# Ledger of designs, part 253: VH-VL binders against q96il0

Target 1, 167 residues: q96il0
Amino acid sequence: APERGAERRDTAPSGVSRFCPPRKSCHDWIGPPDKYSNLRPVHFYIPENESPLEQKLRKLRQETQEWNQQFWANQNLTFSKEKEEFIHSRLKTKGLGLRTESGQKATLNAEEMADFYKEFLSKNFQKHMYYNRDWYKRNFAITFFMGKVALERIWNKLKQKQKKRSN

## First folded at step 9 (VH-VL)

Design A16 (framework fv_ebrasodebart)
Fold by ESMFold2-Fast, scan of step 9:
Structure A16 (fold): chain C 167 residues (1-167), chain A 120 residues (1-120), chain B 108 residues (1-108)
Amino acid sequence: as target 1 above (167 residues)
Amino acid sequence: QIQLVQSGAEVKKPGASVKVSCKASGYTFTDYYISWVRQAPGQGLEWMGWISAYEGYTNYAQKLQGRVTMTTDTSTSTAYMELRSLRSDDTAVYYCARSTPWKQGDFDYWGQGTLVTVSS
Amino acid sequence: QAVLTQPPSVSVSPGQTASITCSGDKLGDKFAYWYQQKPGQSPVLVMYEDSERPSGIPERFSASNSGNTATLTISGTQAMDEADYYCQAWRSSTAYVVFGGGTKLTVL
């Protein structure tokens, strides 16, 4: 478990920050960017007394995060693959080899690459638009369950208060 | 009624390609993902990938990357799965299944399956 | 790819409770799903999101998921429940979805 996991929002008396061990942290931890998706993962804190609704909410958030990371990892892989294919195709058209005299990969200049970027963005515009749509649908569901969890917590407080008054 | 109807059985030689179709009816096709799952004779279920009917976005199992392509035709509410460079170990029943776009692991309706036999 | 492990077979007498397990690293942090497959037929979703039952699935089917193990429980098992059962979950590594190896439930 990273020692940075408990850094957020934890302070000791006397103004010196003290951190809980990660397994005792009351808060989620944000990790470094994933090398494939470039997104920062969130490691969710699991309360000892997690209700079924709280567990469902946490799993929905984790599932949405994995979907989001897979989407961007795949998008980045597709970009890299098509970029290499474009470069290879253009070098072949010019009658050039795939490697320079020094053994390095042969590349195209920025002006030539601009055509690839325009084509890639145009081709993927609709895909990204629909990704945003699905992203909002997922967040709507998460918000709905967040509301249910909030209501459950309010109801539990009210039940405890009523029991105290009855006994 | 919600229904997924797949194309008929096929026999292919090693190195050939196969394209299986899955026609959806009884629901709004573009609201759901279609997943493909195969099952070799006497073996378990193996997930191959899914496609969003609306976005056309795909995600394939790593083992099949480069050999599989999934597409949809929204005008006919049909999903397709093409597997290239067939090997004898690709012999299996291939299923399409509906998944909610919000929950891509929730395979609530399945096609009847398509047997693809790869033999020399 | 991540692996979900199921016992290859489970046998139970009619009316007894059948328990089918599915084990995977941190499986309890993911949603588990269960499918029933009878010979020559397509799989049928019998449990989703750990413990939810689809409409049309008998109340005797229930499930749980905690730690590393998800469990499908069939109370008062009937001859018609005889089938292969597969668990399924989302995995973050290199596969989006994985299935367990399957469990053959025999009702004798």
Scores: ipSAE 0.324, ipTM 0.663, lowest interface PAE 2.6, mean pLDDT 82

Design A17 (framework fv_ebrasodebart)
Fold by ESMFold2-Fast, scan of step 9:
Structure A17 (fold): chain C 167 residues (1-167), chain A 120 residues (1-120), chain B 108 residues (1-108)
Amino acid sequence: as target 1 above (167 residues)
Amino acid sequence: QIQLVQSGAEVKKPGASVKVSCKASGYTFTDYYISWVRQAPGQGLEWMGWISAYEGYTNYAQKLQGRVTMTTDTSTSTAYMELRSLRSDDTAVYYCARGTPYDKSAFDIWGQGTLVTVSS
Amino acid sequence: QAVLTQPPSVSVSPGQTASITCSGDKLGDKFAYWYQQKPGQSPVLVMYEDSERPSGIPERFSASNSGNTATLTISGTQAMDEADYYCQAWRSSTAYVVFGGGTKLTVL
């Protein structure tokens, strides 16, 4: 199995052009929304003099992005599958076929679909609650390490200024 | 205090199914993922898949896709791994291991292992 | 692509430094983890997030991860360190776990 995610993301049926950075850049950049998760992927810039602390921050941010994309891709797939099953079940109960006489997909009215949305939201309430908890924990860790990196950069600038003053 | 306790050894015929349990204690079960890792006699570690304890999302190794199912029961803090259509090369010690929500890869607590023997 | 490769065996004399490598394409862009397994026992986490040591693991264990290679280093190796050692990482885009083939450490 492929060890990279780019191949799986790029193979969406609708097809998407390459994920490329705009012009010259020495900072992170954001791509178009992923076909499955609808989240915008971030390409992380790697500095030539990346410190161990900066590397840890980058890996944490990358891991969190992959976790996010996986969660929402699965959630969107579950929603679509359950929606289709609900429509299919209700049409069968009414003795109706899956296609209209004109060949279009048979559908339910707004009142009937409201039942599905109610069920889906209530069923997934706890799942989303646990997602939000984990999301906050992950972002706290990232924010903490961002602060450490910022302090490291400030300290390095202060050392550089003192070095110049001592010359 | 924190531990994962697995069900006892099993002997199965080819074509049968086995379901191994992994009971967690000493921590909040729903805060962690559970991975399953197997090890054939004298061989290395082979990852089988993981499940999020509350969300129920699973990722399975491609080699086992279609033969393995992982589930959890939050009321008993127990994870399960069922492997179907057993073959002789499925003979292995099966481990459950706890992952952390901050990294999906570090397995800090492991079960004692369950030997599954598939004859012929 | 991105198979984790370890030497099958490493031998050292007591008190010497053991070095166990784990190689994979762009492995240095991922977190690497190390596990120790003694005969008949479950694996034990000995290093996490490239170079962090869990509570209870002796200070003589250290690790690094850069480029394509992660390395576990055991300084002043003792007879009790005889075990199989496994590296582990995850594929960044799929959240799947991969283990190295394992290295048998012998202290002669």
Scores: ipSAE 0.206, ipTM 0.673, lowest interface PAE 4.4, mean pLDDT 81

Design A18 (framework fv_ebrasodebart)
Fold by ESMFold2-Fast, scan of step 9:
Structure A18 (fold): chain C 167 residues (1-167), chain A 120 residues (1-120), chain B 108 residues (1-108)
Amino acid sequence: as target 1 above (167 residues)
Amino acid sequence: QIQLVQSGAEVKKPGASVKVSCKASGYTFTDYYISWVRQAPGQGLEWMGWISAYEGYTNYAQKLQGRVTMTTDTSTSTAYMELRSLRSDDTAVYYCARGELFDKSAFDIWGQGTLVTVSS
Amino acid sequence: QAVLTQPPSVSVSPGQTASITCSGDKLGDKFAYWYQQKPGQSPVLVMYEDSERPSGIPERFSASNSGNTATLTISGTQAMDEADYYCQAWRSSTAYVVFGGGTKLTVL
């Protein structure tokens, strides 16, 4: 039988799902939640006549997704590792083994785990603030380029209408 | 103002380990990634890995197969790169470089480089 | 295992336009970056995110990235531009950084 805990060992560096969008998709597709980040990946549709500005927007969205996936995959792994270290330390302090008499993994009750969650959140407060700052910066940039693409499309339509009226 | 200053040149024997430091100044250290890039004499640039200064998580080049470790000390704004089981083909100038989280692959500030020579 | 291919050398006369290419499978789907390295010096970022120029880099530097090829263009090339040039991309799916092999630009 396979060794338990393989899930942590199989974490992809990027955290990106390997699922593919439907054949001949003309729209962005959202996949199932990633095993490690628990976020849904987006597979972006590439238009046949993609402009350089549209390409830059798509790349920004793809890079932001990759960054976000990696952050949460690493955060979840850190949480799991520190949780296990906390449980191990507390059981040792109590003079208990890592396994129960039935051979099951020993656990702490909800009140003891609440102490871990509080300490973890407190310890990671600044890290999450930095994440939020960068998340907002990235989404601002994406919104800005979405506006640029929209203006480009409006401008191109106006040029076409003007040319039609000049016949 | 903004700079990365690396430790001095080192000469090592095959099988030894080397640890290079990279001290940052003039910016908020934890806002950036630090990448390590090496260059063998007369050769091109080879990426070794990067570390997040705040999170401490790392991503290493596959070729270095468990031989490299990157760490940071936020209290001194210093990044470290340790390479173990040195071989003669590890002789290179080792650079640290800063990248932004949004644009982490754009290395806008580079250290001066550290020459590591591996010879018997 | 993405590979970025650059010509090993490019020669140009002062005042002429130099063109340095960087080729990789679907490179146009990634952001490309360019670095200049002079002998005994650290690399210097000259272009980022395909076509953006850092503050302090002359306007004669420009770049593009589409399909399988990114191109760094130096118009009115000067003797001071003589250096090795490296392209770089990031592989999103693996978060690995890849450099091209480098191009030695010679200005007569």
Scores: ipSAE 0.012, ipTM 0.627, lowest interface PAE 8.4, mean pLDDT 82

Design A19 (framework fv_ebrasodebart)
Fold by ESMFold2-Fast, scan of step 9:
Structure A19 (fold): chain C 167 residues (1-167), chain A 120 residues (1-120), chain B 108 residues (1-108)
Amino acid sequence: as target 1 above (167 residues)
Amino acid sequence: QIQLVQSGAEVKKPGASVKVSCKASGYTFTDYYISWVRQAPGQGLEWMGWISAYEGYTNYAQKLQGRVTMTTDTSTSTAYMELRSLRSDDTAVYYCARGELYKQSAFDIWGQGTLVTVSS
Amino acid sequence: QAVLTQPPSVSVSPGQTASITCSGDKLGDKFAYWYQQKPGQSPVLVMYEDSERPSGIPERFSASNSGNTATLTISGTQAMDEADYYCQAWRSSTAYVVFGGGTKLTVL
């Protein structure tokens, strides 16, 4: 059953990779990790009576999720590409083929790969700083609108109480 | 105070290349991306791509893939857009516009536009 | 293929309300943006994130976005509002930008 599950996962038939919340869901839903970013997406519930302010908050959260997924997808793809290019370049420098006599991929040892990791982290230092800065900016905006939504809901409840008292 | 100033009009022959510049001032250049948008005479706006100012990441419109290159020079706070293998239907006003880095933002500041005419 | 559809032209008399629509599949799930372009000038941002107004844009400009349609509304339309108006949205899967075909607003 586990083996069958692993094989099925590897081939990923059309439609199996689609991600949707349950049809009768009345709350936010967390899905499987994204193929490239390895982050779990959140599907936001849309109430039938969603206010314009609630809609804006949901769109801000959705857009922030898309930004976060795009950033990490780009990072992971860049890492994989540069890693393969580094290995290929190193093997050429040594006069070695990309494949062994048995047809297996030729690899570098941990000591050789440490050079790549150090260089990759150094090159990406500024990018990670910008990521952290923007992440804070986005969190402040989301928190601000969460506060506005909370105040709107409190005001609506107070207004409802006053209507009941007036009647 | 915040401005994007573009290079002057260009007249090119079919098959040539054009490189338009966009100089930013009044803000931290590396905190924004620059998007390029063109407009053929009497036509609507067509997005060409964007470039992040410091990292140099680009995203190009599919129909321009292979013909367009976007670059930046952080020392002069200038973005560049080079379009190759020019055709008569590339005749347009080319605009640069800024947006927030890694955000699906509005284009809040636009350059004045650069007219590129492609004719024999 | 992302397509945003706008009426090619809208005509109003001074002081009347102008309404410009922008339609696209699931557009209400995305932020919509609006730009004003006068002849010989660069586009100017007039509305962002569906209904927000930049500093310097008159209060008579408002907008909404729901379902498949975003709407730009100009109340008490003035001669100075005569221009081409473009809607714009992002497509999530590719961070791709799309513009509507544009609407020429005539104030007569």
Scores: ipSAE 0.076, ipTM 0.649, lowest interface PAE 6.0, mean pLDDT 81

Design A2 (framework fv_ebrasodebart)
Fold by OpenDDE, second read of step 10:
Structure A2 (fold): chain C 167 residues (1-167), chain A 120 residues (1-120), chain B 108 residues (1-108)
Amino acid sequence: as target 1 above (167 residues)
Amino acid sequence: QIQLVQSGAEVKKPGASVKVSCKASGYTFTDYYISWVRQAPGQGLEWMGWISAYEGYTNYAQKLQGRVTMTTDTSTSTAYMELRSLRSDDTAVYYCARDQSYRPKGHDYWGQGTLVTVSS
Amino acid sequence: QAVLTQPPSVSVSPGQTASITCSGDKLGDKFAYWYQQKPGQSPVLVMYEDSERPSGIPERFSASNSGNTATLTISGTQAMDEADYYCQAWRSSTAYVVFGGGTKLTVL
């Protein structure tokens, strides 16, 4: 019995593009667009004397980034798959193959594709609503912690200036 | 020269299945569709369905839905038609035919036909 | 399924012109192909949907389309033209193929 080769479910490799910035960088680095999500990953700098608030902000930013990467990777895969299925189904119904006489990939016209996009958006409307809601919540949280970190840094600078004046 | 060579005559009992083969030569098999057409004795031509050799897409006549399966083997340039649950009215000469390139429109080359007799 | 209607038989004398009609309310999005079938033989394509002849088909064969009727015309009919003739159409929306009932051409 020929072993039915296990269809490798192309699980979207959780491969966050391991863009490794130079070890000596004191800045956040932006990587190339991820092949699945098309989002550019950010490698967050970790200060040697990271405060608990700074650490919390960094973690929140990282988590939000991972959340975004996963969401869009999955959406793009779903979109691509459903688009291909739609095209194939419509071509099949018309008795058209996947290639034209010129050897090009057969495609549907703009009107037919408009139907696909409308259906896809309609089907995913709720999902996008939840995403937008959560996106705002996460970004508000990040902004709030950014403000706290900024205040902490100002306070620390003021304390250091006072100590230098007293000596 | 383009040729479609079909398998030999078959005698089957009611309720049995028959599988007819059609070996294509003289052209690029995957660039065309294969249609199957049958002809009962003294009757006209009846279209059964088509298969795309490249994609494997199939389209069957409504009357034969659920009973017919068309397949292709691209490695041997052979098309197959299986008809199940045979009845006496399935007695016919079965033809494979090459359709025009890229779309199943008309049939430019035909096999020699395969007689399938369904008798009790 | 769309039904293509052909006359069951047409008779013509040698040298005369034979005309075979194929009519259907839903002939499809394209015009009819024509096939010749002699007794005990496979069908042979004699006309494409655009009224073009395959290689090897005599010039005496021609086809025309008018509305929902396709016509195969054989000018200067010969004894060798005695055969069954089938029209065939297809639907672009479903990619279904439909044959006419066939016409027996007799050369008297």
Scores: ipSAE 0.456, ipTM 0.778, lowest interface PAE 1.1, mean pLDDT 90
Fold by ESMFold2-Fast, scan of step 9:
Structure A2 (fold): chain C 167 residues (1-167), chain A 120 residues (1-120), chain B 108 residues (1-108)
Amino acid sequence: as target 1 above (167 residues)
Amino acid sequence: QIQLVQSGAEVKKPGASVKVSCKASGYTFTDYYISWVRQAPGQGLEWMGWISAYEGYTNYAQKLQGRVTMTTDTSTSTAYMELRSLRSDDTAVYYCARDQSYRPKGHDYWGQGTLVTVSS
Amino acid sequence: QAVLTQPPSVSVSPGQTASITCSGDKLGDKFAYWYQQKPGQSPVLVMYEDSERPSGIPERFSASNSGNTATLTISGTQAMDEADYYCQAWRSSTAYVVFGGGTKLTVL
């Protein structure tokens, strides 16, 4: 079909978009920024001999990425909508149209937007604090499993070394 | 003791709305999402959506988009699910269940279920 | 849309091993979960994150998830294990939770 061959974006379970890494990649690949979250997705390389512990770590990292992208996609959408509503309200109060004489969208200067930014940050402060708490908990778990994977690799190396000595 | 307690059974006519509550206790409410899952008589489990307790962000099953609304009240540790424009095929037991926001451990605690009967 | 397929029923004699499968495209790329439901009761989580067992769930319950198939295994099956079993997964291409259709385990 004519639509085939274009780079596709798929929605993850959390509602964030996804990108495919280059074919034959043997490393993790970082994609372009997502349209909604403005975060770069990471596509994880899966080795053929992945251990159960390595698989668990990869799945935890993937789930954390999807959660993170969903949070910021939602936050950015809310910010954009409220910002547009604020600008339209202020322009109408001034008796100005939504477009300039050149046909571009009319905007407010930085001084006029200061009230909006202060209000938005204040309203979302508690939400961001809980987000940070969850972010640290998630990264603690990932770091813990990274440590377990490292120990597994060290143990396997030592086990092979000891068997070689006895034989 | 960790507990999710749901509101009592409801009988509704087609076209009406129902709002089911789920009161959480024994844990930090803001550490969990609340999922809503329904089960028609003799049928399997059907996911309806979830809500983040601290953020209030919702994600609804596409089949129910436009007629379901999920909310939370963090001051009372209570989640709500409202289903509008009820049809007879909405007759089901409706469950709330928690899932950790910071780790995908699955739905480890469930409410007792609320039977919603829709009949003319 | 992601679909998880389970056999409608599985029968086993007491003391034998029961195996319940859950199949879906690339299911092994995400975590799988298993729930037990007895008549008139709420579901109970019996396995999470593919192969982890919650506290209070007997050691005879185990699970795996690889490729397109997740499997719940109950060794030394007892009469008390008779129930409906549901698998659950997250799908990377959708923004929703998916449950399998359920399997009725009969212990005769």
Scores: ipSAE 0.638, ipTM 0.833, lowest interface PAE 1.3, mean pLDDT 84

Design A20 (framework fv_ebrasodebart)
Fold by ESMFold2-Fast, scan of step 9:
Structure A20 (fold): chain C 167 residues (1-167), chain A 119 residues (1-119), chain B 108 residues (1-108)
Amino acid sequence: as target 1 above (167 residues)
Amino acid sequence: QIQLVQSGAEVKKPGASVKVSCKASGYTFTDYYISWVRQAPGQGLEWMGWISAYEGYTNYAQKLQGRVTMTTDTSTSTAYMELRSLRSDDTAVYYCARDVPYSKEFDYWGQGTLVTVSS
Amino acid sequence: QAVLTQPPSVSVSPGQTASITCSGDKLGDKFAYWYQQKPGQSPVLVMYEDSERPSGIPERFSASNSGNTATLTISGTQAMDEADYYCQAWRSSTAYVVFGGGTKLTVL
């Protein structure tokens, strides 16, 4: 009877299964920008003999990617909503319609929009500070586990070399 | 739904070994780590180590290196913690806890197992 | 070898705000977690990843983590909140989990 390895459970990539990587790729794949976050998702390659540590790193990277995509999608949606509300409010105050004579959406000039941008940035300053803090913490975790995976791979190569020497 | 059920209390003499079990239910056992934490009477929480349920990778607290062994039985969704060469200062309540791999919190805990080491 | 320092005890009157601190070198660069333990019971996760609240934990529980200090805040403290509270930090590069010494909260 042939020797058998451990069975492995498949785990679908969280938040990135929407683009199509090659079936037999040995590399991570970068997809098109997400419609709402405008971030390019990474589809992670899963090796057949992925260690628990490698799986943990991949899950951390996938979770961080989902967190990033959710944050920026929410920010972009909030920005768009508040921008339209601001424009609509200002046009009503001026007694102007929501569309131009050519049928295009009515817009405010750069000077008027600058007021909106300043207010939006000021209002969201704390949220962006928390995002940066969390981003640093997540990157620290990812870097830490990348180092552990690298050490594990070195150790496995050294073990194989020692095994060959002892034979 | 999610539960960790531990084995019953043990009384041991110094120099003996104890093996505590922790049976998981209500989730996919192999998707999580199991951490072991102990608490001496009237004292705080002390982390002992973790085990990956999937492949059995372990990491132990330095203080316990050489005396502790953690294992899992995936067929019964059970984790085990064996502590050898028991001393009186090993008297404690021993907890297993589900350890979330990417988030790192201990979200569910077993009921605890009292291990008393006395002559 | 990270050490987390908590005050051994904190006392508040019912309805007042309780603040429990957890201090460690550059703790704000790591995630902090908080556990509640009542006598004879297992610890219960009350806060994770600095400021996230698990399902089932009352919204009067909140937390922060910045610089060297993480803080658990309980607003409108109730008698049922009387317990020992432990902070925990993320695994370090040595893959070590560290708990604070614990704080006994009394509501009198």
Scores: ipSAE 0.000, ipTM 0.448, lowest interface PAE 16.2, mean pLDDT 79

Design A21 (framework fv_ebrasodebart)
Fold by ESMFold2-Fast, scan of step 9:
Structure A21 (fold): chain C 167 residues (1-167), chain A 119 residues (1-119), chain B 108 residues (1-108)
Amino acid sequence: as target 1 above (167 residues)
Amino acid sequence: QIQLVQSGAEVKKPGASVKVSCKASGYTFTDYYISWVRQAPGQGLEWMGWISAYEGYTNYAQKLQGRVTMTTDTSTSTAYMELRSLRSDDTAVYYCARDVSYGKEFDYWGQGTLVTVSS
Amino acid sequence: QAVLTQPPSVSVSPGQTASITCSGDKLGDKFAYWYQQKPGQSPVLVMYEDSERPSGIPERFSASNSGNTATLTISGTQAMDEADYYCQAWRSSTAYVVFGGGTKLTVL
């Protein structure tokens, strides 16, 4: 039950929604970048006469956005964590010798950081390949349903025109 | 044929740990997620968490976080779920299920593994 | 407790239409899924993405999801349909899975 209350936190105590568009409009609205994923969320407009096909398209787009947000939030977190662990580990490995005999502090240079970046990219190559595949599959599905919605709208226009002619 | 085959029933004492396996066959293991769902005797379904076979990303139910660990072995197409610090109310049938993208759709289920926790 | 509410039991006569509901605040904004579980067996996916039917599931199974209520409908109900039915939704705001409490369908 507390989790349901937390989900309603998009509304301020005064009753004002935090996600309202600047102007009331009949189109999708783009929010500020997410702290973890750095992606801008899209707030989808829901028309009063939304067809079942339009609803399915909207739900697919919402789920794809959530999947994408989770992937990049996790990717950014993993990168930051592994980078910190790498730096800490290298400093600790030099640790009883964090100072050279000349008194110089041991620090990671650009060359050592390049080793981390190469290792991270190599380690995550397969994950990025799978992300790209899933991303393309999701966008194909969205494009397919966008086409169906477009055809539905054209057909509905034709039906209205025919109906007007028959009276 | 797509199959998920789980390890056999376990009887454990309170405070012990259990590790259930789930071997996948008939599909590309790394293309899907694996979710774990349990069911106490006479009760409904309770989601425990999911794991991505791609990289081992996990998402656990809050009430189990700290006690559960999910892993995969891509060389054997096997998923594992370990539950620690077992209590009597952990007695349940534990299912693995093929997950069509991080908790959206469970199209194939393992046969279930009964874990009984009793003193 | 599950945040999705289902009636604990529904009874129908053979050949009649069974309707099983699943209620949750703004559930119609999410995809709903339905599972059938017979005694001693694993759950089986019977409906996905609100109203889509997996291959191998009879045409007499249909479903809808609107407003606060998702509904699984079984037309011409047969004895073999007697089972527990669970709804499920993925919660976008928390990224976790929620199951309904389950409905026992009895065919008499």
Scores: ipSAE 0.293, ipTM 0.691, lowest interface PAE 3.6, mean pLDDT 81

